# Designs tried in a protein design chat: VH-VL binders against ER membrane protein complex subunit 8/9 homolog. Part 21

Target 1, 192 residues: ER membrane protein complex subunit 8/9 homolog, of Dictyostelium discoideum (Social amoeba) (q55fm0)
Amino acid sequence: MNNNISITTEALSKAHLHSFKHHASSVNGILLGKADKNSILITDIIPLFHTQTLLPMFEVAMIQIEKYCRDNNIDMVGYYHSNQCIANELEPEPIAKKIADRLNNELNNMCFLMISKIEVNRPSGLVSIDKVGSDWLKNRKTLITIDTTSNSEDINEILKRNLQNIKESQIYDFEEYLSNPTRDWLNKSLVL
Short names: E, the ipSAE of ESMFold2; O, the ipSAE of OpenDDE; V2, 0.75 times the mean of E and O plus 0.25 times the DockQ between their complexes.

## First folded at step 6 (VH-VL; framework fv_zilovertamab)

Design e1 (from d7 with light chain N93D; at its last look DockQ between E and O 0.80; V2 from the best seeds 0.76)
Fold by OpenDDE, look of step 6:
Formats: structure tokens, C-alpha cells, sequence
Structure e1 (fold): chain C 192 residues (1-192), chain A 122 residues (1-122), chain B 107 residues (1-107)
């Protein structure tokens, strides 16, 4: 995969917030945006799980996300994952690969991004994970560009601010939605 | 009724660029994916690529990735195939086909255009 | 790429008899297998998807079976109108791939 990947500050912030909220757990979600033969633009994310990913629930989520995408004229363009363990936080754990495979089966043209755990004083990085044969491997050479068109502020400042305000404006994932259906796991009301 | 119709030149010279248009009707344009499939005379079917009209994302057969571009015009319910550097080997009937994209169901083609024969010849 | 191999490539059938076409995948495609009918000068028509589900409007005499690598399209009580090419297609992996096609001829 030689896709140029761009991610908006909003999308990145949401992913980081999700990771931060559940900093002691692995987290994952879907990347939304637009993809072509050479590039992927990520403009939003849908957070999914923060404990364990159960495939049946994943499938249920995907059905809903698929509908959401059609209704809102956006596409699923990839997958993000953050491991629980910091030691290998950029190495996809088996469940991440499995989900990535499942998504790739459906999407073909997709990206897989690993994110490090984010803290107020520890900016999280992104690494592209490429499908190589039947496996998923890190590709550190893949350029991931942060699209700051909508916000001229420094991304680190944005992330720090968001993290500080996370209690006031929390992101919810699909798993939390399952526990409380009143929670907006699509995070439509989340303003970052 | 669901209808897909391919349109474009029936003859292309070698090294020239092919442009085909798929016009769809009878359903909501953005609810289904559009694929391009070609069939050389007397041969089987070959998948070329797809576009997701809802968001505009595309996917290509690696074989054609460098030469093939698929785009859409939602206002016209049209999908356009552009293929560069045509060769006689690219002579085929080109089809656009609709595919339902519901998670878990699959990527099969429930409706096809009539196809348009494209001959690449000097 | 997943290679789809059909057998036979030509199948003469007497009206009223059943016809069976085999499609073998080079690797497992689970149940993500479709069958198409293509008559001369026409576009393909979807017959079966999900290995065994008939498409809307497809007569019951058409049936699909199989899982993994081996699939069969069966046409019971073959009719003259069934003379056509039949193609299998996998959609378990990218790129999507088709079988070579089987020509069903009516004796």
C-alpha cells in the first residue's frame, strides 16, 4: 500500500481522545473520509471498543456504520488501533490484525493506523500498518500528514487542550453505547 | 426499473485514452456501488475497479491501477471510467455493474449495463 | 489473486435433464461466491449470491451450493432458454475474480 494518508485535526483529536479516555485499555475504531488510488483523507472517526473486541458486536457496529456512511456521503477508509501495552504500542496485536483483515475484505482500499497512548505530556504518534501478503506490518516510511486546514493552531496544543477538557466533552464509543444507548457513539455533538 | 448504460467510443487507437460513462437510473445513486468489469471477446470477465458513489471513494484492480481512474457525477447519476495507454489487448466489452454494499453481504453484481464494445486498433 | 476454475467448460445437456457446473477456488472464498448467466450478446445476469441464495426473479430450478473452495451451480430440468454461459465469481478477496465460464448447450 502506497497511499498518502492525510488526517484532519478533528479526526486525530477524536482518536486521541478515545485513546486517552481509555488509556489503560486497547482501543479501536473506524476511520472515515475519502480514498482514491493514491491517497486517503481521514476526516472523521467512529470509536468502537475499549475493552475487548467481540466480532459479533463488531459486525453489528459495521452494519450501522455502513448505513451511516451512506446516509452522510462519507466512506469508511480505514481502521485505527491502540494497544493496551505501551511496550509494543505500535505493533498490531492479533485482534487488530484480525479486524483489519475483516475490514480489508470489505473495503479493499483502506488504511490501518496504530496510535500510541496519549497523555497530556505525551503526544501520540501514528504509524501506518500495511498489508503484506497475509500479514500486517508497520510501514514507518508512509507519510501521514495532518490536515490543519480547518485549524491553524499547533496540533500539540489542540490535543493538549482537548485532553484537558475531556471530562467536559467526552467521546463515546460503540461499546459504551451498548451499555447505554443514550450515548452518542457517533459523537455528532462532539465539538473539538 | 434499475438500469445501467455504458456510453463512449467504440474505437480507440493504441496509446490513446478511453473514456466511458455509466449512467444509472431506477434507484438511489448513492445507495449502491458501481463497478467496472470487462470481457474480452470470447473470454471471461475481469474486474477492473469500483467507486462508492456516496463518498466517492474508489478501489482498483492492481493490474489497472496506474492506468485506470473511476470518478462520479452525482448530479447526473454517472460514473466515468478513464483508462490511459490503451492497447489492442484492452479490446473488450466494458460493463458497469451495480453492487449492493451492505456489510457482510458481499460484492456481487445484481445489475449490469448492456456493455459497450471497445476496440483498440490502429 | 484467487483463481476460479470452472468445469466443464462446455456442457451439452438434454432438455429436462439436470446440469451441474463446478467452480473451484484456488483458496477459500467462504460463501462469498456468485453465479451469473450470460446469453450471447447480453450482459451477465445474477443468478446466485452467497453461494446458495437465488437472486430476485431467478427460477427455483437454479440452485447453488458449496463453501470454501468447491461450489456447484445446478440447473434442474434444463430448458432451452438456459443455453448460455455461466460464470462463478468470488468476492472474498481482492481483486474480485471470475471463472472462465461454462457454455451450456442444449442438445
Amino acid sequence: as target 1 above (192 residues)
Amino acid sequence: QVQLQESGPGLVKPSQTLSLTCTVSGYTFTDYYIHWVRQAPGQGLEWMGLIRPSGGSTSYNQKFKDRLTISKDTSKNQVVLTMTNMDPVDTATYYCARAPYIWGEGRYFDYWGHGTLVTVSS
Amino acid sequence: DIVMTQTPLSLPVTPGEPASISCRASQSVSSYLAWYQQKPGQAPRLLIYGASTRATGIPPRFSGSGYGTDFTLTINNIESEDAAYYFCQQYNDWPLTFGEGTKVEIK
Scores: ipSAE 0.770, ipTM 0.909, lowest interface PAE 0.7, mean pLDDT 92
Fold by ESMFold2, look of step 6:
Structure e1 (fold): chain C 192 residues (1-192), chain A 122 residues (1-122), chain B 107 residues (1-107)
Amino acid sequence: as target 1 above (192 residues)
Amino acid sequence: QVQLQESGPGLVKPSQTLSLTCTVSGYTFTDYYIHWVRQAPGQGLEWMGLIRPSGGSTSYNQKFKDRLTISKDTSKNQVVLTMTNMDPVDTATYYCARAPYIWGEGRYFDYWGHGTLVTVSS
Amino acid sequence: DIVMTQTPLSLPVTPGEPASISCRASQSVSSYLAWYQQKPGQAPRLLIYGASTRATGIPPRFSGSGYGTDFTLTINNIESEDAAYYFCQQYNDWPLTFGEGTKVEIK
């Protein structure tokens, strides 16, 4: 529904790293930033699940993320999902559509993004999924630009570097926090 | 005591820009959304838009989005409504109202301002 | 936009008796419905949210019921101070929309 979506290099890197860490499964998470009448700027992401999404645990995570947003003057602006099955890479799974509906009712002004391959014709590797009637449909015409103001490094170089040393400065999600509470799913200390 | 107070001009000429300020007190500003709602004489209430207390993201009723801007100044406990190209049909009482910044509860209003009448006339 | 229709538009009431106000939505709003009271020259006052939950400080003589498209505000044991304008508001879909209101008068 929004025509102008941009994402910082840092936030984009975190989303792709989350997907790559759990490449054998679907992943999802929350997009953070600021949403105005004609634009959404994504400046961070909060990774959530990489096996199965349990709706009660999703609701618990939302309460925690809302507190984080208040304390850090940032807003929830959307949701991202990456499919396990490459053959249906851009078709949102039923659980992703349910989460998007729930968020749309709360946020009004938000975006739903699928993580895909980084390509020449899609440098961010992201595809917008728009609400059309009662369904969520991909919209390849929505341009998602990379905001390089704070980091102008090529995303591919950031990903290569961080994949080689992910063990040292790992990105964690909420699911990993639930099984080991010492894992910081807000990734406050992550250095890209 | 929780208080919301709208302030601004009571009379605006057609095509001018309206600016209304909602000043709040008696509660922590960042715990609540601020919404704007108006009521034309003899008509029902009409939701206009909101601003989030956290990052200041906004949402607007599509009817107004081309003319309406909502902004905040957290240090002054103020939210400002700006609406361009006013028309006599925009004559209404304008209210600010707060909604809890709580997941699932940010869309109904536990306190309202007393409203300010804005008349659009030549 | 979801249209909220209230009936009746005017409701004369007798002190001590119950009164009911109906609110119908053009589409399902689940339980996302609030009721407000407004007296002349005053700010609206939240009575009910979530279709049936009383707001803080609201007397138990006010109750709400309903789900989906049909909702009722009931005022038991009407008091003279209950003479006011009452309206519903859905918050299931954007934009938020309001009923046209019901004027409650003591007869």
Scores: ipSAE 0.733, ipTM 0.872, lowest interface PAE 1.0, mean pLDDT 88
ESMFold2 (binder alone), look of step 6: mean pLDDT 91; pTM 0.920

Design e2 (from d7 with light chain N92D; at its last look DockQ between E and O 0.80; V2 from the best seeds 0.77)
Fold by ESMFold2, look of step 6:
Structure e2 (fold): chain C 192 residues (1-192), chain A 122 residues (1-122), chain B 107 residues (1-107)
Amino acid sequence: as target 1 above (192 residues)
Amino acid sequence: QVQLQESGPGLVKPSQTLSLTCTVSGYTFTDYYIHWVRQAPGQGLEWMGLIRPSGGSTSYNQKFKDRLTISKDTSKNQVVLTMTNMDPVDTATYYCARAPYIWGEGRYFDYWGHGTLVTVSS
Amino acid sequence: DIVMTQTPLSLPVTPGEPASISCRASQSVSSYLAWYQQKPGQAPRLLIYGASTRATGIPPRFSGSGYGTDFTLTINNIESEDAAYYFCQQYDNWPLTFGEGTKVEIK
């Protein structure tokens, strides 16, 4: 259905930094923005898990994110996942496919993105995974662009600077919130 | 009092563009999806698409995808349906209806507008 | 698309008697089924959702039952005002689909 995906520099850097914070494990989260007939714009992400995804807790997180969306005039538009295993960098784990199925049924219009390395031929470091029949398959035809309207700084320099300053340590996910409720997993005050 | 009211032209010529407005009141706009459903004379109901009240994301029945756009104007409590290349087969009563915007809640319609008949003919 | 088949398409009834309308889905929709009433010249009205839960303000003479593929709307004591078009809707999968409807007529 959607062949065009755009992500803001801020959302993109936040997703990559979540993956870097937990580089020894799989991570996942929710993509926020607006989805229309032929395109999806991602303007924020909400980090969820970095060790074990528990489906009942995922459902609790969805209820909270829905309230956030209502309060902020924004929509859930997808899901991201980053694999621990380098050999299978872009093959979604079974839990990621199960979450994607649940979201696809609820949202109808959404994207599923895998986080990978930023390279010349993949400037965002993202790869779309599309539902084809009963499975989830890579779709390299999907254009994923970086929307620099609100922040025109080069993504590579943003990531380099923030990693040098260990700013990824300030990104909390829902799993961390469950352990310490004072941690703001919506990252409302985060500055990168 | 919850109210949904459709407005727009009753007659459209073939190949022209239809624009219908659903004006809502009596409830919190962001608590409900707005869907469009149509009913041809003497026929069953047909779901066309929806718009989310929060960010305005949309979903469409594949049958209409190429011709249909749904948009909102939150300041006016309005949802607008636009459908291009109208054909006599598109003659129908067009309804807007609301469904709960709640995670995991089903898509059933607790309030409907009264509908507006749109006839497509020369 | 999930096809919803209603029977009967026309149902003449006498006031005070019960009536039943069936709705069959082409694949399981679990309990994600709603029933609506539409009187001539009026907006549709939600009667039942979740296959069996009465919507707010609906008289107890309306009841719904079923799970999976087979569903029934029952009206226990038909009143003359119940002459209307009745239809089911599944909301388990996209796109949302409706039954063809049943005309309930007083005769």
Scores: ipSAE 0.752, ipTM 0.878, lowest interface PAE 0.9, mean pLDDT 89
Fold by OpenDDE, look of step 6:
Structure e2 (fold): chain C 192 residues (1-192), chain A 122 residues (1-122), chain B 107 residues (1-107)
Amino acid sequence: as target 1 above (192 residues)
Amino acid sequence: QVQLQESGPGLVKPSQTLSLTCTVSGYTFTDYYIHWVRQAPGQGLEWMGLIRPSGGSTSYNQKFKDRLTISKDTSKNQVVLTMTNMDPVDTATYYCARAPYIWGEGRYFDYWGHGTLVTVSS
Amino acid sequence: DIVMTQTPLSLPVTPGEPASISCRASQSVSSYLAWYQQKPGQAPRLLIYGASTRATGIPPRFSGSGYGTDFTLTINNIESEDAAYYFCQQYDNWPLTFGEGTKVEIK
């Protein structure tokens, strides 16, 4: 996979918020946007889990996301994951690889991004994870560009601001939706 | 009724670029994948690639990735295949086919176009 | 790539008798297996998906079975109209791949 990956500030912010909200846990979700031969543009994310990923629930989520994508003329283009442990925060956990495999079987053209843990004074990094044979390996050479077309502010400032306001405007994931169906796990009302 | 129809040149010279159009009707364009599959005379079927009309994302058989581009025009319910550097070995009937846009499914082809024969010859 | 191998490649059948076509995958494809019928000069037609589910409008005499690597398409009480090529296709892994095809001929 030699895809150039671009992610909007909005998408990145959502992923960032999800990770921050559950900073003591592993988190994951789906990346939405458009993918072609040589590039992937991520324009949104759908957060999934923050404790453990149960495959049956993952499948249920995917069915709903698939429908959502059709209805909204967007595509699933990848997967993001953040580990619980900071020490190996850029090494995909086994469950992450498993989910990535499952997604890859469906999408064929997708990206897998690991995100570092997020703190107010710690910029979050993204690393592309490429499928190599039957495994997923870090590819630090993959260029990941932040698309700032919609927002000219510095991304770090945006992220910091979002973190400060997280209590007022929280992102919800699918797991939280399962616990409380009134929660908007698609985060349509989330304004960043 | 669901219909897919391929259209394009039946003859292409070596090294030239092939362009085929798949026009679909009878269903919501964005609700299904569109794939391209070709079949050389007297041979089996070969998957080439797909497009997801909802967002426009594409996926390709690695064999064709460098030569093949699939695009869409939602306003016309059309998918376009472009393949560069055609060779006589690329002589085949080219099909566009519909696949369900459903998680866990959608990688089989429930409807096919009639196919269009493309001959690559000098 | 997953190689799909069909046997036999040619199958002469007497009307009224059953026909069985085998499709073997080089690796497990679970139940992600489809069968197609293709008559001369026509596009393929979906018969079976999910290894055993008949597509809409497909007669009951067509059935699919199998899981993993070995699959079978069975045509019970073969009819003259069933003369065609039959292809299996896996969709468990990319790229999608097809069998070589089996030519069913009516004796």
Scores: ipSAE 0.772, ipTM 0.913, lowest interface PAE 0.7, mean pLDDT 93
ESMFold2 (binder alone), look of step 6: mean pLDDT 91; pTM 0.926

Design e3 (from d7 with heavy chain Y33W I34M, light chain R54K; at its last look DockQ between E and O 0.92; V2 from the best seeds 0.00; counts 0 for: loop humanness VH .291 < .308)
Fold by OpenDDE, look of step 6:
Structure e3 (fold): chain C 192 residues (1-192), chain A 122 residues (1-122), chain B 107 residues (1-107)
Amino acid sequence: as target 1 above (192 residues)
Amino acid sequence: QVQLQESGPGLVKPSQTLSLTCTVSGYTFTDYWMHWVRQAPGQGLEWMGLIRPSGGSTSYNQKFKDRLTISKDTSKNQVVLTMTNMDPVDTATYYCARAPYIWGEGRYFDYWGHGTLVTVSS
Amino acid sequence: DIVMTQTPLSLPVTPGEPASISCRASQSVSSYLAWYQQKPGQAPRLLIYGASTKATGIPPRFSGSGYGTDFTLTINNIESEDAAYYFCQQYNNWPLTFGEGTKVEIK
């Protein structure tokens, strides 16, 4: 997979918010947007889990996400994951690979992004993970572009602001929805 | 009733670009995936690629990836196949086929167009 | 790519008798297998999906079975109208692939 990946500031912000909200846990979710032969544009995310990913619940979530995508004229285009352990934060843990495989089997054209939890001056803190044979390997050469068309503000400033306001504008994931069905795990009301 | 109809030139010269259009009716265009499948005369079926009309995402058989582009016009309920550098070996009946994609249920083709024969010849 | 192999490629059948077509996958495709009927000059028609689920409007005499690598399409009490090519298709792995087709002829 040598797709050029572009992610909007909004999508990136959501993914980071999810990761930082649960900074002591592994988190994951689905990337939404459009994928073609040579590029993937990520315009939104749907956060899924922050403790453990239960495959049956993952499947339930995916069915709902699929419907959501159809209803909103968007596509599932990938998977994001952030490891609990900072020491290996860019190495996909086994469950991440398994989910990625499942998604890849369904979508064929998708991306897999790891999210760094370390506040480093890394642009976006994202690393692309490519499927190589039967495995998923880091591809640090993959260009991930932040689409700032909708927001000219510096992404780091946006992320910092969001983190400061995380208690006031919380993102909810599917797992949280399972615990409290009143929570908007699609985060439609989230303004970033 | 669900209807799929392929349209385009029946004859293409070698090295030229083929453009086919699949026009659909009788269902919500964006609720299903659309695939292109071809069949050479007297031969089996070959999957070429797909488009997800909801968001417009595409996926291709690697065999055709460099030559094939699939696009859509939601306002017209149309999917377009464009394939460059046609060769006589590409002579086939080309089908658009609908797939009622449901997560975890796979991608089979519940409705097919009538197909359109494309002959590549000088 | 997953190779789908059908046997036999030609199957002459007497009306009223059953017909059985085998489809073997080069690797497991779980239950993600479909069968299609294609009559001369026509587009394929979906018969079976999920290895054993009949599509809407398909006569009861058609049935599918199998899991993993070995699948069978059975046509009970074959009728003259069943003369056609039959194709299996896996959709467990990309790219989607089809069998070679089996020509069912009525004796």
Scores: ipSAE 0.855, ipTM 0.930, lowest interface PAE 0.6, mean pLDDT 93
Fold by ESMFold2, look of step 6:
Structure e3 (fold): chain C 192 residues (1-192), chain A 122 residues (1-122), chain B 107 residues (1-107)
Amino acid sequence: as target 1 above (192 residues)
Amino acid sequence: QVQLQESGPGLVKPSQTLSLTCTVSGYTFTDYWMHWVRQAPGQGLEWMGLIRPSGGSTSYNQKFKDRLTISKDTSKNQVVLTMTNMDPVDTATYYCARAPYIWGEGRYFDYWGHGTLVTVSS
Amino acid sequence: DIVMTQTPLSLPVTPGEPASISCRASQSVSSYLAWYQQKPGQAPRLLIYGASTKATGIPPRFSGSGYGTDFTLTINNIESEDAAYYFCQQYNNWPLTFGEGTKVEIK
């Protein structure tokens, strides 16, 4: 139903950095922002998993993200996923489709995005996966625009400077938090 | 004490735009989703749409999407329903109702307003 | 849209006796079903959610049961104050949909 998806430079950078940090595996996370009648604006993301999504822990994360959203005047508006390199990078994995169904049923108005390469014909590096009947299908023609209002820096420069030390990166996901609770998976103090 | 109160015109003419306000008190405004539901005379209830007061995200019954807008004014603890191109078939009692959103299954309405009757007639 | 069908549409009752209202969904709604009571000129009142969980402050004589497509609201020991309009609502699927309602009247 949405024909206009935009994402801020900061949120887009975080999503790509999450994928780069864990490039040998699938990653996923939650998109935050505002969804209205004909558009979705993504202003932040919350990284979740980078090896295997465990559904009970996904449910725990959702409860905490809901509280975060209420406290910060922001909404859950979608889900992102990046495939392991040896899989088709744009075909959603079965677990991603299950999570998308779960979120679509809860939110009714959301987007499902796959992380891909930044290219001239896909400047965000994101591809929309749309619900068509009972299935989730790639829509390569949906343009996802970059909202540069708060940060006009080229995303490639942001990524370049943060990739120099990616394994020691400040960006954390929920899976990392579960292993070490000093890891702030909400990334409240992250500087890009 | 949780209170929801609808207010707005009781009579509108065909083709005019309706605006209804739901004013709430007695709870944390951002902890619950606000829905609008209507009931035509002698008919059942019909879900129209919702707004999440935290970020202001909305969702609409497809039946109404072309003419229905739900918005909020957080400083006044208000949710506003705006519906364009009113027709006599839209004559109904309009309710606001809140749902406790607990991740999982919180889409039932624990508090409703008293409703406001809107008659659409020339 | 999931169609919710209530039976009966009108239910005359005798105080002190039990009464039951049926609600059938056109497809499974799991346990995601609520029951409401509405008296003339008043806001609807939540009775039951999750098919069988009683809302706060609801008298013990109200109970709900069912799963999937068939649900029942039972009122034991009917009191005169129970004369009202009762309706079910599914919340498994969007859009949210309601039953037609059952008018409960004292004989």
Scores: ipSAE 0.764, ipTM 0.877, lowest interface PAE 0.8, mean pLDDT 88
ESMFold2 (binder alone), look of step 6: mean pLDDT 91; pTM 0.926

Design e4 (from d7 with heavy chain A99E; at its last look DockQ between E and O 0.88; V2 from the best seeds 0.74)
Fold by OpenDDE, look of step 6:
Structure e4 (fold): chain C 192 residues (1-192), chain A 122 residues (1-122), chain B 107 residues (1-107)
Amino acid sequence: as target 1 above (192 residues)
Amino acid sequence: QVQLQESGPGLVKPSQTLSLTCTVSGYTFTDYYIHWVRQAPGQGLEWMGLIRPSGGSTSYNQKFKDRLTISKDTSKNQVVLTMTNMDPVDTATYYCAREPYIWGEGRYFDYWGHGTLVTVSS
Amino acid sequence: DIVMTQTPLSLPVTPGEPASISCRASQSVSSYLAWYQQKPGQAPRLLIYGASTRATGIPPRFSGSGYGTDFTLTINNIESEDAAYYFCQQYNNWPLTFGEGTKVEIK
């Protein structure tokens, strides 16, 4: 069972933007923040892939992310994934489970969040995926709290606005970085 | 040189709370994880938990999760172990140990503190 | 939890002879296995990680082998200074677990 999960509007927005940008594909990334025995606070995300997740490239990304975390006094606290298929959008794909396992082996205290598909006028939701034995299963009972400390605006309005302005608020993932190293896959300049 | 040093009370009464401090030196504090491992007299080693100094995230052995809290003070290069409701069975030498902060390398300990014996007795 | 079982628990060795310590995991730990040396009154010292990689500063006479469930620490040409407890540790699964320790004594 995962700890209580809280996610900032900024982190959530980034994750949604990533999913929306590649709405016809599976997307995934790393969740950053802080984890303790009682809770996980997600304050940022790092988008990774939007086509095929290649494990060797994932490993390369993780090495860089780990360094980034050290340099910025933040921790990897989890994984997010959005399936290509809407019909099973809340069932983790096999690759998602593999990545989650890999991360869990490294982090132990982590969360796994599935993101449903996003429409321009309809923000998608998050579902926690818990490790149960050797498998990862949905836990719809897990409350994911949106941390609105930094922004009192309604999260749905924020997400809608961001999606409408996606051309102006481009988010890049690691895969895109591999294709063009000039792209900021850490999205340091992205203000949401 | 890399050094880890545990400090705290050598004697704790039953039901009391243990507080130990691990002070590290000789390297960048945030570049390595810190773990706590204990060893009962004449027994093997038991992993208790870890902290990631970069962001302060922690992970615990489920056995100790309810009693154990690990925290850090980056300004002092210190990690603190707090364990509540101590029992004679918790009598052990407590070690802090360093884990290389390297993705994929795994959770092994390249440096250990000297350890501090904690006796739980009335 | 993965149980790590060491054999033997006590190993008397004559100087100059090799010593071998076995560590068996209750389930596969791949190559995520470390060995430590602990001399009396001292903290543990990392010898081997990744089942077979010597840590920095560790003499070549120390070697590790194995994969999966069975691992061996070998000390070639044992020296008097090698008298110590030796522990294996798996880090394939949470929680991290250690063997019981093997006491190597010099005859």
Scores: ipSAE 0.720, ipTM 0.901, lowest interface PAE 0.8, mean pLDDT 92
Fold by ESMFold2, look of step 6:
Structure e4 (fold): chain C 192 residues (1-192), chain A 122 residues (1-122), chain B 107 residues (1-107)
Amino acid sequence: as target 1 above (192 residues)
Amino acid sequence: QVQLQESGPGLVKPSQTLSLTCTVSGYTFTDYYIHWVRQAPGQGLEWMGLIRPSGGSTSYNQKFKDRLTISKDTSKNQVVLTMTNMDPVDTATYYCAREPYIWGEGRYFDYWGHGTLVTVSS
Amino acid sequence: DIVMTQTPLSLPVTPGEPASISCRASQSVSSYLAWYQQKPGQAPRLLIYGASTRATGIPPRFSGSGYGTDFTLTINNIESEDAAYYFCQQYNNWPLTFGEGTKVEIK
């Protein structure tokens, strides 16, 4: 039995816009929501890095995200990554696999998602990367569904509108926060 | 003073559902993970699963996944273990235990309850 | 599952002398190893975590060592109050697993 993975329109939009803001580089971040026995629901994301992910800075971010989760009744449920390199769009970079191992060991019940193109056969633009033995392998059979309970608007329409208005510039990640603390990497005021 | 206390029935008939409650005090409920661990008479300890009280996310030992549900009631500072289709082999002392909420340094238990014996017999 | 094997299962001790309990993992658990004490009728008590770090409030006569697969709990200058069950727990891999326990008895 495969995990049932769903993501809210809002969380999905933030992840894609983070990737688009830094299209020429790899990006990553943390998925938030609730993971139970048979399903994972992603309701928010925390963008982290878009240049180089240094493990000490990742650990600092994780400490702060853990506190955020305690204060907001939400859990870490996974990790997302978008590759810089076109040739291996869905093959996770070594650093992404290392981070996923670190998170999987801490969380046990989590998902690892790669951001890719939104298509008819992949409406979320996300691909699950599953832990198989000691490695992380793409699983194209798992569909990541979009939870439209709070927002039923089509994701393509949301992304097109936000890109036309350059809204991706309003999404900050932890890396940007480190260089300018006025940049809210939790993106609490962001409106889709 | 940190305290964890298990409560529930001491005797359960085969095929019935067990429900145990862990009531905690002396700390902020959402700051620590709660685990369930059991020990059959004359046997070693066995980890069953955990709950993260912040969002209610759970993780289970695969041995129990089909029968075990762990849930919480934050307003009562309680974690509840529910285990279906009990069998005499499930006779054990059941403990709840607290995991320090330290990123990357947890998964050991700094406080335990005293345990409650559950006997499964006809 | 990682199997944790404790030796000995029973350990008679003389007050004032040192004693050691071994815990062996079926595969490496790095330093992610804890030790607990449980006296009759009481909740288990954390003694050591991270293989060698003493928990708050634990007397200095308790010490831990080891890395990888072989770990040792040492009790220096045994006191009569140290009669108890002692068990190890690995937390490197899921599921978390425990040693069988060692009964420490005076005399």
Scores: ipSAE 0.651, ipTM 0.853, lowest interface PAE 1.5, mean pLDDT 88
ESMFold2 (binder alone), look of step 6: mean pLDDT 91; pTM 0.933

